# Ledger of designs, part 6: VH-VL binders against Flagella basal body P-ring formation protein FlgA (flgA)

Target 1, 205 residues: Flagella basal body P-ring formation protein FlgA (flgA), of Buchnera aphidicola subsp. Acyrthosiphon pisum (p57418)
Amino acid sequence: TVQKFNFFDLNKQLNIFLKKEYPLNEDSIKIIIHTPLKKNIYCRKPDFSILSNTHNLGLINILLTCSKQHYYLTVEVQSEGEYIVANRKIPRGTRIKESDLKILIGRLDVLPNNTYRKKKDVVNRISLREFFPLQPITSFMTRPFWLVKVNQQVTVIINGNNFKMSSKAKSLSNGAQNQNIRVKTNSGKIINGIINENGEVIVSP

## First folded at step 1 (VH-VL)

Design m12 (framework fv_mavrilimumab)
Fold by ESMFold2-Fast, scan of step 1:
Structure m12 (fold): chain C 205 residues (1-205), chain A 125 residues (1-125), chain B 111 residues (1-111)
Amino acid sequence: as target 1 above (205 residues)
Amino acid sequence: QVQLVQSGAEVKKPGASVKVSCKVSGYTLTDLSIHWVRQAPGKGLEWMGGFDPEDGEIVYAQRFQGRVTMTEDTSTDTAYMELSSLRSEDTAVYYCATAPYYYDSSGYYSLFDYWGQGTMVTVSS
Amino acid sequence: QSVLTQPPSVSGAPGQRVTISCTGSRSNIGAGYDVSWYQQLPGTAPKLLIYGNNNRPSGVPDRFSGSKSGTSASLAITGLQAEDEADYYCQSYDRSLSGWVFGGGTKLTVL
């Protein structure tokens, strides 16, 4: 009852594995197989895995485990999609706004690591260096802008079915917009919520 | 690193057959797809056939169907291309080349990344 | 008969930009198949110059670049040098022929 896979079957399985690892999303994916499987291969219980954990694009080594045998494949993963660049010169220490950013379409596998893909992930962060027009923006080039600081008194808004309440609490940590935060009420109760654009903590039951 | 070394030049009469060899080094033949391409003197490149991973078999260009046979000897890492019923227009340099497998969301593709030095075949009457 | 159409010749002076076109159809480039480019010096085997529309093998200068649009592709050479004088071939896969196809070749002359 153990199925054996020949070269043709294994390439179909490799294609299925590659589609699972690099699914069609918003980005276009192309994969070049530089070292194909051996033509005379027959495999029981094929299992494919990626040997590189830090580089998900570009040259990637794949391992095929075939019972007690191991085969190594080199593939090149190319990706094309949207990424974020500076729309103008941005001085160091600037709180980045949407008008400072531009979306471009291009090859993702040749961009610096951790290049931002969505404007929402960059807006309201602080630049750690000067940016020039069309320069890709990476997460290493920015830091969070704290809307809430540790020990700050904040407004907590509880949104319930058919009601809305607000109260005061002390923040237990720093927090930026859309981050989860824990706050302590005057009664000593700890509440979890999400920071909105005004530095208020939103609690949804 | 892959190197492809082809057999020496051949002179044949019309109607004869020629068998060109391509020795692979730096990798094993079983790890590579081999294709054959020819070029008549002063003319362009013409694909003759090669291993198609999507079909899992060797495929031949239509104009050579019935005249060309491509084989591989994995024990010696040597690929062969035999062309029969030779005509004067078969006078050309014959190349072997390696192709990796191309995959994108629409399927397999091949391109030729390493080439042999070429074998001149002259068909003369 | 070439399935992919290239101009038979192009010329340029050192330092200039030249482009070589490769025109296909819906059964090859227009079907989404990628384009590779080869450089061939007289008396030598072809050498892979560009693959996957615009990727360079190690050792190929960034002066060489490729592009693809619709049913056609182009090879661009910037900062033209005397050593670039060669024949250039495009290649793709053709689904109606179930095989690989080459362009007719373009002879680049550096003036």
Scores: ipSAE 0.000, ipTM 0.460, lowest interface PAE 13.9, mean pLDDT 83

Design m2 (framework fv_mavrilimumab)
Fold by ESMFold2-Fast, scan of step 1:
Structure m2 (fold): chain C 205 residues (1-205), chain A 123 residues (1-123), chain B 111 residues (1-111)
Amino acid sequence: as target 1 above (205 residues)
Amino acid sequence: QVQLVQSGAEVKKPGASVKVSCKVSGYTLTELSIHWVRQAPGKGLEWMGGFDPEDGKTVYAQRFQGRVTMTEDTSTDTAYMELSSLRSEDTAVYYCATGPYDFWSGYSAFDIWGQGTMVTVSS
Amino acid sequence: QSVLTQPPSVSGAPGQRVTISCTGSSSNIGAGYDVSWYQQLPGTAPKLLIYGNTNRPSGVPDRFSGSKSGTSASLAITGLQAEDEADYYCQSYDSSLSGYVFGGGTKLTVL
């Protein structure tokens, strides 16, 4: 059996949908509906969805599908919480230290996309551009610190349950700790492994 | 393993724009420098531009500045190359390519290539 | 014009040795930037054959070798086979252009 939903039912379903998409956590969340549902609306098999490929803050379009009818709602998702900014001028190519970073509290929905939320996610990364004091730091503006450089000779360690072998190989790419990397041995073979904290390539048996 | 998959062939009129996509799989787009290279029928390879991870910006070959725009959508791991004000001379196969990057010198060898997208500009 | 100069064609008989040159300048190969070589079979994307002047990717036979001296690089193919008939391109980086540059390409014909 198909149930019909009136204005009050649909607002209840919308609120349930929004609470699932934007659950309460460490950040303060406030949602403002700019395009409200009309009081005379009736809907069979209501379905709510966000029209964006990612969950965004700020102005978001919500689609309500009522059988063959479509309704567009505009909501504003305001969020307030901690985020990371530069504590000083950080030149391009700098390995970022904790002292280079500062935590601020403010509106997250007005910040650039992918602004870092925790210092631990930024420390030891390389800046890909110059940062100025109080500038928010985004994930697109940093990269991992390379423990291995392309064409660098590296130690390859093969760890088995009752043995350990090591040899030298040339790296075919840059790589950071815990990253997969391809290396070329003196014999010309290409081996895949994981970079450890010392810049060695670990190959599982 | 990294793979690059490009959008299908396009036919355009002179003066139009074309936007070619390049979908990355097996690695994250943010860790790769995607470059665009074209080849006119029977001609050689020509570098158009690519992402410079040291400066966090895209660099275009002088010949294409003002006509080409290269963008990336990290949520879908897709890179795009848009070429505007098309001329018959822009008829070519357009490739996206990537490979190991030397952070300090800005050098890469392109060991992974897309299959190519044929763009025909006629009449 | 291409920034790196290659001969437009080269030919050899099966089993012979051929060399393809790549001539640059002080702003690219002469500045110390590495040279890569690509093989392109008709209707296919280029395939990386040599990188970092002398290194072969997995699957590339050792009869292909690269070298570099001054402002120039060379690709040598020994024991030439019919399957080697293709276009070959050198590539480097140019500091004056702040970009990557390719040679004009060399068509290898196996007689």
Scores: ipSAE 0.000, ipTM 0.396, lowest interface PAE 21.7, mean pLDDT 82

Design m3 (framework fv_mavrilimumab)
Fold by ESMFold2-Fast, scan of step 1:
Structure m3 (fold): chain C 205 residues (1-205), chain A 122 residues (1-122), chain B 111 residues (1-111)
Amino acid sequence: as target 1 above (205 residues)
Amino acid sequence: QVQLVQSGAEVKKPGASVKVSCKVSGYTLTELSIHWVRQAPGKGLEWMGGFDPEDGKTVYAQRFQGRVTMTEDTSTDTAYMELSSLRSEDTAVYYCATELYYDSSGYLFDYWGQGTMVTVSS
Amino acid sequence: QSVLTQPPSVSGAPGQRVTISCTGSSSNIGAGYDVSWYQQLPGTAPKLLIYGNTNRPSGVPDRFSGSKSGTSASLAITGLQAEDEADYYCQSYDSSLSGYVFGGGTKLTVL
């Protein structure tokens, strides 16, 4: 049958659509329709699409298709949840500790893009600039802590079934824990491995 | 291994400009933060400024603002420091030094050029 | 004027221990910024001795060590050798100046 959408029903349908479009959001979402809706929209199956190439929070443009009719809607997607700020002034080049961070609860849609939401994703990273107290920390402001530096002599562990062997090699790049790295042995061979928590390079059998 | 090789000594008259170069080898400029430090004869070290290649921003010490310009050419891995309106007090050895900005060690100057003597005399 | 304060000179005999102090303020060392130490032999460029308050670059003997407490840092040199006779500079970052600052330097004389 023909479906009749009033202002309240359209908001409900948009909430369902946006929940599917932002399935990884753990936080509350509030939808505000800014385009005036003065009359009922009738259709068998409403179809929504986001017109932008990104699923950003804040103001977005949505196309509603009802049969052969098209409606352009300006919608504000508000989100509230936890995010990470600096708990103190943090100098550039600092390895970030848990005590350097504070969790705040607030509007996520007004924060800079890529603001960290969990302490575990920030701890042990290096600051690329000075942080000020209560400043939101974004992924653009940090880099991994290098357990291995370029040209550093490293221990290579060959991890086989029921045995382990070790040797020395020089790293060809910087690398953090769990990253792939290329090392050059004294014989000139290049070996690929994964950096462990001790800065050693683990090589598959 | 990183090496910084600077241009040769220069003698300038008051009011002239000098441009010192610093060629980087063993590393790329995109992985380094180049700073400039000078030392007048018999005096201590004085930081003049540094280039942050990540932000493309150069920070100058206040006493040199308006007289110093620091640039880099990543295609040739060469950094430059130009000091204008030279005075006799600018007679000094000028060093380039690098901060490996992907290093975990924080604020340091881990490699230094050999220095360039600039003499300002009339 | 230097922002970080060092004694102008220090002396010791071969085999002895000396310490060189570096006193800052709340805008630099006291703010948490790391301290580096440099050795300058006569007629040469400075050489990094200590970074990140306590760390040594490869090739620097373990008789050189750094420490930091509050607004101050110290460089300790044990087992003094004639080759240690040089000028020593501490360095940090100052947030109020938005730049790097050096100590005035300490001349070490090995008696």
Scores: ipSAE 0.000, ipTM 0.410, lowest interface PAE 13.4, mean pLDDT 80

Design m4 (framework fv_mavrilimumab)
Fold by ESMFold2-Fast, scan of step 1:
Structure m4 (fold): chain C 205 residues (1-205), chain A 121 residues (1-121), chain B 111 residues (1-111)
Amino acid sequence: as target 1 above (205 residues)
Amino acid sequence: QVQLVQSGAEVKKPGASVKVSCKVSGYTLTELSIHWVRQAPGKGLEWMGGFDPEDGKTVYAQRFQGRVTMTEDTSTDTAYMELSSLRSEDTAVYYCATSPLYGDYVEFDYWGQGTMVTVSS
Amino acid sequence: QSVLTQPPSVSGAPGQRVTISCTGSSSNIGAGYDVSWYQQLPGTAPKLLIYGNTNRPSGVPDRFSGSKSGTSASLAITGLQAEDEADYYCQSYDSSLSGYVFGGGTKLTVL
């Protein structure tokens, strides 16, 4: 059978490929192919690869391999969704609160890379820059709020079946709320725990 | 906007103690670190101590340990610095200054107007 | 003795560039601690001019810039103006002292 009756639907196959490559944007991606291609590409088993080290939205280069033929495609990956902006002026060095943030809906591909999508990922982080109202917040503009710093003396709370015990230990690393941390007790024992909202290390035996 | 307002000038005799206040407005004491810095006439700035968020406590410069006490009253947003066993060389302008409690950079971003303490017999 | 070393004075004419150095050691600037700079006009409290080695607070003209290399930092002032005449102090943290340290101060005279 002549392959002209089983032709490659490039747009449909690229859409399937890119939804797998951009799982966080899967439900909202739209693709525009900028490379002028012949209208009748016959390809039963297309194989796609992204030629850049980063999977950013916007213009990307894709290699299409069809049998022993190679095609270089320039593709624009558009996406719409929720993203986080400052709700007010936020001074540098501020521990960000939920009231400082606003959710907007719009084109994600025209935003700075690593713009936050969810408030929970921004709340309690420290601003490294001054933010202005409606400014998108990126991960490069914030840092974790370290409730515990390396070499800091911390309170360790051991929660057992019928008891709670507290002691002091030295932290072996920096840690934010809800993160795992290793601490060294006065006896020299290293134990693992989770940092609570007060900077205490909770150990569940 | 943060504003620091310090108590007025003091004249003390050698051996006495002095307590300088620093009233914070536009922010709360629980969300910033208060430091104290002095400057003798014609001399440079000298850090005396301040709140260390890493230790969760106030830390004093070595040369003032045993003579200085720094306290805070969060109900009135007022910080205090008390220096005891005053000597003539303690004559200086005393400043309170703030740094962000959890910022990445250590900076004294707001300063009080200063309190002149004169120690003379 | 100041832990951070600054020249006691520097001078320049209006419109010129001056640089003020701040020399530390392996326990402070050399250990990676950031440098802040303060401007003190006669009879006033110090004002934050530069923080985190290179950053300017809102309201500070871009004529003021900071840099850091090895155990030293520098404050550069371009386009000198009469109102820049003041004392300038660098500041860092010293791990061996477990405390904040200031330079001895530099008096800038605008000729």
Scores: ipSAE 0.000, ipTM 0.409, lowest interface PAE 22.7, mean pLDDT 83

Design m5 (framework fv_mavrilimumab)
Fold by ESMFold2-Fast, scan of step 1:
Structure m5 (fold): chain C 205 residues (1-205), chain A 122 residues (1-122), chain B 111 residues (1-111)
Amino acid sequence: as target 1 above (205 residues)
Amino acid sequence: QVQLVQSGAEVKKPGASVKVSCKVSGYTLTDLSIHWVRQAPGKGLEWMGGFDPEDGEIVYAQRFQGRVTMTEDTSTDTAYMELSSLRSEDTAVYYCATVYDILTGYYPFDIWGQGTMVTVSS
Amino acid sequence: QSVLTQPPSVSGAPGQRVTISCTGSRSNIGAGYDVSWYQQLPGTAPKLLIYGNNNRPSGVPDRFSGSKSGTSASLAITGLQAEDEADYYCQSYDRSLSGWVFGGGTKLTVL
């Protein structure tokens, strides 16, 4: 049968579509349709597509396709939640501590893209620029802290079912905690492992 | 393991341009931050420019802005520094260097090229 | 003039301790940026000696050490040897210039 849309039905369908595209809590999303629409759009097989290069919050363009008919919609996706700001002025090149960060609650859709949502994703990263108090922190403003540097001699721990063995090897790249890394032994063998909190390389056979 | 190999010595007249190359071996150019530093005979080190992670782009020292251009050819792992409108005081050894670990805030220039002598005379 | 100030020369006898100062400002060392030190032998490219205020690359003896306080840094060399005779440069980042800055260099003479 023909699917009948009015302004409220379209909001409901867009909400369902956007929850599929944005894995956010259902209560955090509010949709405002800015494109004027006449009531009683009839569509048997409605299809929605986001026309933005990135699936960001705020103003987005959506294509609604109903058989051979196309409707271009401008909608505003509002969301509210927690985000991370600097708690104080932090110089560039600083390893970020939890005390350097503050959680605020507010509209996420008006923040810069890639603003951090959790302190644990920011702590122990290096600032790439000077931070000012209450400034939202984005992933473009930080880089991982390297526990292992290229050409560094590292301890390799091999964990087997009934044994633990340690040896020395040289790292072939920089690496942060929990990252995969390749190391080269004195014999020339290349081994893959994961960097632990102490800068050691853990290998599971 | 990572090495920077620079082009050979150049002799130029005042007003000319010079283009110095720096070839990366043992690593990929796209994963390194290349900087250029010069040293006039008997004088100290002077930073000219290089990749700035805060800006996400190559930045130039204000003294050289408008005269220097730094480019990279990723297909040949070669970085270039071109200096125009040469003067006698531009006579110097020009070095390329990598920033070893700027992401930890240390900002050292770990690996250096052998240097390229540029002489400006008439 | 250099943004970071070093004494132009320093001298010592074999086995002695010398220190080389590096004086900056609020926009560089005083802003919390780390200091690196380079050794340059005649006719060679500079070699990284100290990074991150007091870390040594592999192969640098622990006779070389660095320190930082306020707007200044120092390189200390203990047990001076003849092969330590070289030029030494400090280096940091300056936020007002948005770039790396070097000291004017210090010539170390081992008497």
Scores: ipSAE 0.000, ipTM 0.403, lowest interface PAE 23.5, mean pLDDT 81

Design m6 (framework fv_mavrilimumab)
Fold by ESMFold2-Fast, scan of step 1:
Structure m6 (fold): chain C 205 residues (1-205), chain A 121 residues (1-121), chain B 111 residues (1-111)
Amino acid sequence: as target 1 above (205 residues)
Amino acid sequence: QVQLVQSGAEVKKPGASVKVSCKVSGYTLTDLSIHWVRQAPGKGLEWMGGFDPEDGEIVYAQRFQGRVTMTEDTSTDTAYMELSSLRSEDTAVYYCATQGYSYGFDAFDIWGQGTMVTVSS
Amino acid sequence: QSVLTQPPSVSGAPGQRVTISCTGSRSNIGAGYDVSWYQQLPGTAPKLLIYGNNNRPSGVPDRFSGSKSGTSASLAITGLQAEDEADYYCQSYDRSLSGWVFGGGTKLTVL
């Protein structure tokens, strides 16, 4: 049984649409409609499209099409979640430790671009500027810490089922912990491995 | 390995401009902070400016503000230093160097070979 | 003028110890900024010798060491060799100038 006079719940329909467009796990999206609208809209088959090339949080423009009518909407997409801040004053040039970091819960859409969301992505990086307590840390504010330098002689460890072999090789690039690196042996062979916490190159055959 | 290769010697008249290049080899310019340091004959080292990671932009020494322009072309991995309104006291070897690439954050660890700029009338 | 002060020259005989001082102020070394030292052989580019006050790059002999106290730093060279004859420069960051500063340089002569 089809009702001929249904009223369109714009907020409910926008929430459903935007949850499909944004890759978020929780019901953390809050929508604020800035464009003044008529309270009762009849719309049997709504069609939404985002008018920008980027689906970012914050202010966005949406086109709503209802039959022969078009509505241009300015909406604010808010989200809440965890993000990383400095737990103390961190001087520039510092290798960041876990104790230097604190997790806060708050609005993600008002944070600087590329604010870190997980401690593991910040630990062991070098600060490129001074941080003050509670300051959000962004990827632009850090660089990798090089455990291995280009042209450095490094230990290569080959791990098997029940054995461990080691040899020496020359690194072909700088590398940080957990990064892939290429090394050249004395025989001229190039081997690819992963840098461990001791600056050794681990190879899993 | 990382190398900085600079352009060849230049001879300029007073009032002219000179543009020195510094090409990065074995690494990408986008991951480096390049600085410029000059040395007049028989004199010491003088910092002119460079990319400051804390500011996220190129900064210039006060003495050269308004006369020096430093630019970077990431497509060719080449940094440039242009000095205008040249005077005889600008005769010097001009070096490019990396900041904090291999060692200590504020250290200049990899240096170019230097470019001699002579300003004569 | 240079912001960091070094003696213009020092000398020593082979096998002896020499020290080169670098005097700054509260806006640079005294503000806690690290000191680096550079060795320059005649006709060559400077080479990083010491960074972070007292650390050596790979390939630099342990005869070279650095120290820092208050507003000053020192480079110590033990067991002098003829090949150590060069110009030596200290360097730090200066917060008042928002930039890097070098010492005036010290010519080391090995007698």
Scores: ipSAE 0.000, ipTM 0.436, lowest interface PAE 20.0, mean pLDDT 84

Design m7 (framework fv_mavrilimumab)
Fold by ESMFold2-Fast, scan of step 1:
Structure m7 (fold): chain C 205 residues (1-205), chain A 121 residues (1-121), chain B 111 residues (1-111)
Amino acid sequence: as target 1 above (205 residues)
Amino acid sequence: QVQLVQSGAEVKKPGASVKVSCKVSGYTLTDLSIHWVRQAPGKGLEWMGGFDPEDGEIVYAQRFQGRVTMTEDTSTDTAYMELSSLRSEDTAVYYCATRYEYSSSWDFDIWGQGTMVTVSS
Amino acid sequence: QSVLTQPPSVSGAPGQRVTISCTGSRSNIGAGYDVSWYQQLPGTAPKLLIYGNNNRPSGVPDRFSGSKSGTSASLAITGLQAEDEADYYCQSYDRSLSGWVFGGGTKLTVL
């Protein structure tokens, strides 16, 4: 027969579900259940799901499906950890430097979604808006610094054991440092290479 | 060279209001975050409020909520701090301060000369 | 009550080293906010002495240095001189208050 889950089993299942959905390895996590399950509930084939399309912190709505019954739960996911803020006023269109950034420790669940957690993920990106000191920086506020733009003429460097050759080609896409990119030569051939720090495309056969 | 120039000393009676001005010289007010700090005679520095970059607006210290209003006139590059319902314990030197030169910290590197406000009957 | 705690006074002889402490909490210094230090001579506005925990503005002698550890910070003055006699204030930001906070101040007396 199909197993029925009582109130205590369901709360255990809920906690297992929440730990699986919010596996924040080095962050401090606290979960508060605001609308607990009633003690007289019994469930066949329990299934938990988060009703939002993204796994946000803070107040979240969880749906428990028990056969033909549905229960709506409100859970608060609090998290504390490191995040990145602007250390100074950063004008729009600026290539962000490490000295422009500061690490703060605080409640992550009250921050805007997609707030950066590591300086390395922000350094060398371009600001899409003006930042003020202490303002959290999100991935929506920055873009990669394009060393190569689509349709730009670029220098292609072919490095061989006993030779070094350079030629010109047109880039087929935007690209940042260390990114793989395809370029098209005057003869119409497509070459694949990696963008170096100077915006040149390096080909290592 | 950026300078903050404040209005002159004021003497007020309890219950009155005082409005202190802070004129920006050598730069534009719109590009600076102005803060207000006071110091009672023989006492320490106390932050009253100022532009908070997190909120993008002026924030007041809770202790002064409801009594202080900070405004800016960009046409004259002048910031104002008005404190109402004055009490004897509001006797202090009031400073405006801002951050300008140093980009890697959150501090006040430029200060006005201070405005002495005396509250006495 | 100040949120950042400083000793009310400290003293030293010319040429000696003095240290001024600034004790905060997890909502300010412990949360990663930088500490700045200000020097105030009688009758003058405060002057920025140290910013970003241990950076000196142009014109500040290298006799002044800052340090930060955990929830606390310290200002060190070496080669103490008579003109160093002043009040010193630490400053940081407090996330629970959503505002800037100053220490209570320390009066340095040069013996």
Scores: ipSAE 0.000, ipTM 0.485, lowest interface PAE 14.3, mean pLDDT 83

Design m8 (framework fv_mavrilimumab)
Fold by ESMFold2-Fast, scan of step 1:
Structure m8 (fold): chain C 205 residues (1-205), chain A 123 residues (1-123), chain B 111 residues (1-111)
Amino acid sequence: as target 1 above (205 residues)
Amino acid sequence: QVQLVQSGAEVKKPGASVKVSCKVSGYTLTELSIHWVRQAPGKGLEWMGGFDPEDGKTVYAQRFQGRVTMTEDTSTDTAYMELSSLRSEDTAVYYCATLEYTYEYTGDAFDIWGQGTMVTVSS
Amino acid sequence: QSVLTQPPSVSGAPGQRVTISCTGSSSNIGAGYDVSWYQQLPGTAPKLLIYGNTNRPSGVPDRFSGSKSGTSASLAITGLQAEDEADYYCQSYDSSLSGYVFGGGTKLTVL
């Protein structure tokens, strides 16, 4: 059966939805509703969704669908926890060491998107830009170790049927594990694949 | 295999704008970082700007900020460089080139170059 | 105007060795940024000759070698041949300008 929800029931359902989308981990989570639901609102079958494809912190827009009606809500998701900053000036192109990093505790929702939370995820990556002391480090500002380098001869493994076919090709770019890469085969064909842990290029349907 | 093919020579009046194209052949534009470098007759190379892999944005050399716009059309694998308010000292060969990271941990290199587009600004 | 300083010209006889210097500052080569070198034949686009201070792309003879020390880099060409007659440019990154910089170029004449 379809139950009709009043304002208080809908507010409770909204909070349940938000706690499901932003579960408590090691970080603290605080949610503030800036656009409250209308007092006289009623839904036969409420459905909540976040309009972005990312689980962003800070101000987010939520869509409430009530049958054929749509309502837009603004909530603020505040989070506090540990994050990684540069401990000193790090020049561009540097292989980042643990001593280059410092852990701070503070508001995560006011930081740049994709700010690193753990040193282990930053160590041994290459800086793509110059970092200054206390600057938060994001995943967009670093790149992983290259397993394949441009113009390197690589093994291409084609996964098909119940057996594998392998051939050799020349890489057209640098690439890291799990990264897409284009290679040129001995026959002159250009194919796209994914780099595995051994620096081989995997092609699958 | 990868080639950069640029548009033909241009002749412009001072104060006009010019738009040079750079078509990527043998690879997809979305997986390359295209930069622009110019060279006045008998002079050296000067970097103008390009896609910055650090920020995921297009960056311009300070001297050209406000006068240059660099855009990309991924549907046609073509990059463009438009320079406005042309002066006689903008007479140069304009190159597009791919920016590739070195095998060492620092620095970058311009690996593949277009053939160049001569832009002449005369009154 | 150039940010990196190169001699305007160098010359040598066939079979000899020449060295082309590239002098920078604390904001580029001195800051640890790698140096690349380009060869430009008359009427052609530049060609990448050396990257990452010392590395040669496929197809570049080992007669060409690069080195770097302090705020400077150098390109050495041994066993000079007539076809080496060209302009040579060094290139690095400058942190103060947040951009790529080139040397003024050196014309190599093979006598």
Scores: ipSAE 0.000, ipTM 0.410, lowest interface PAE 20.7, mean pLDDT 82

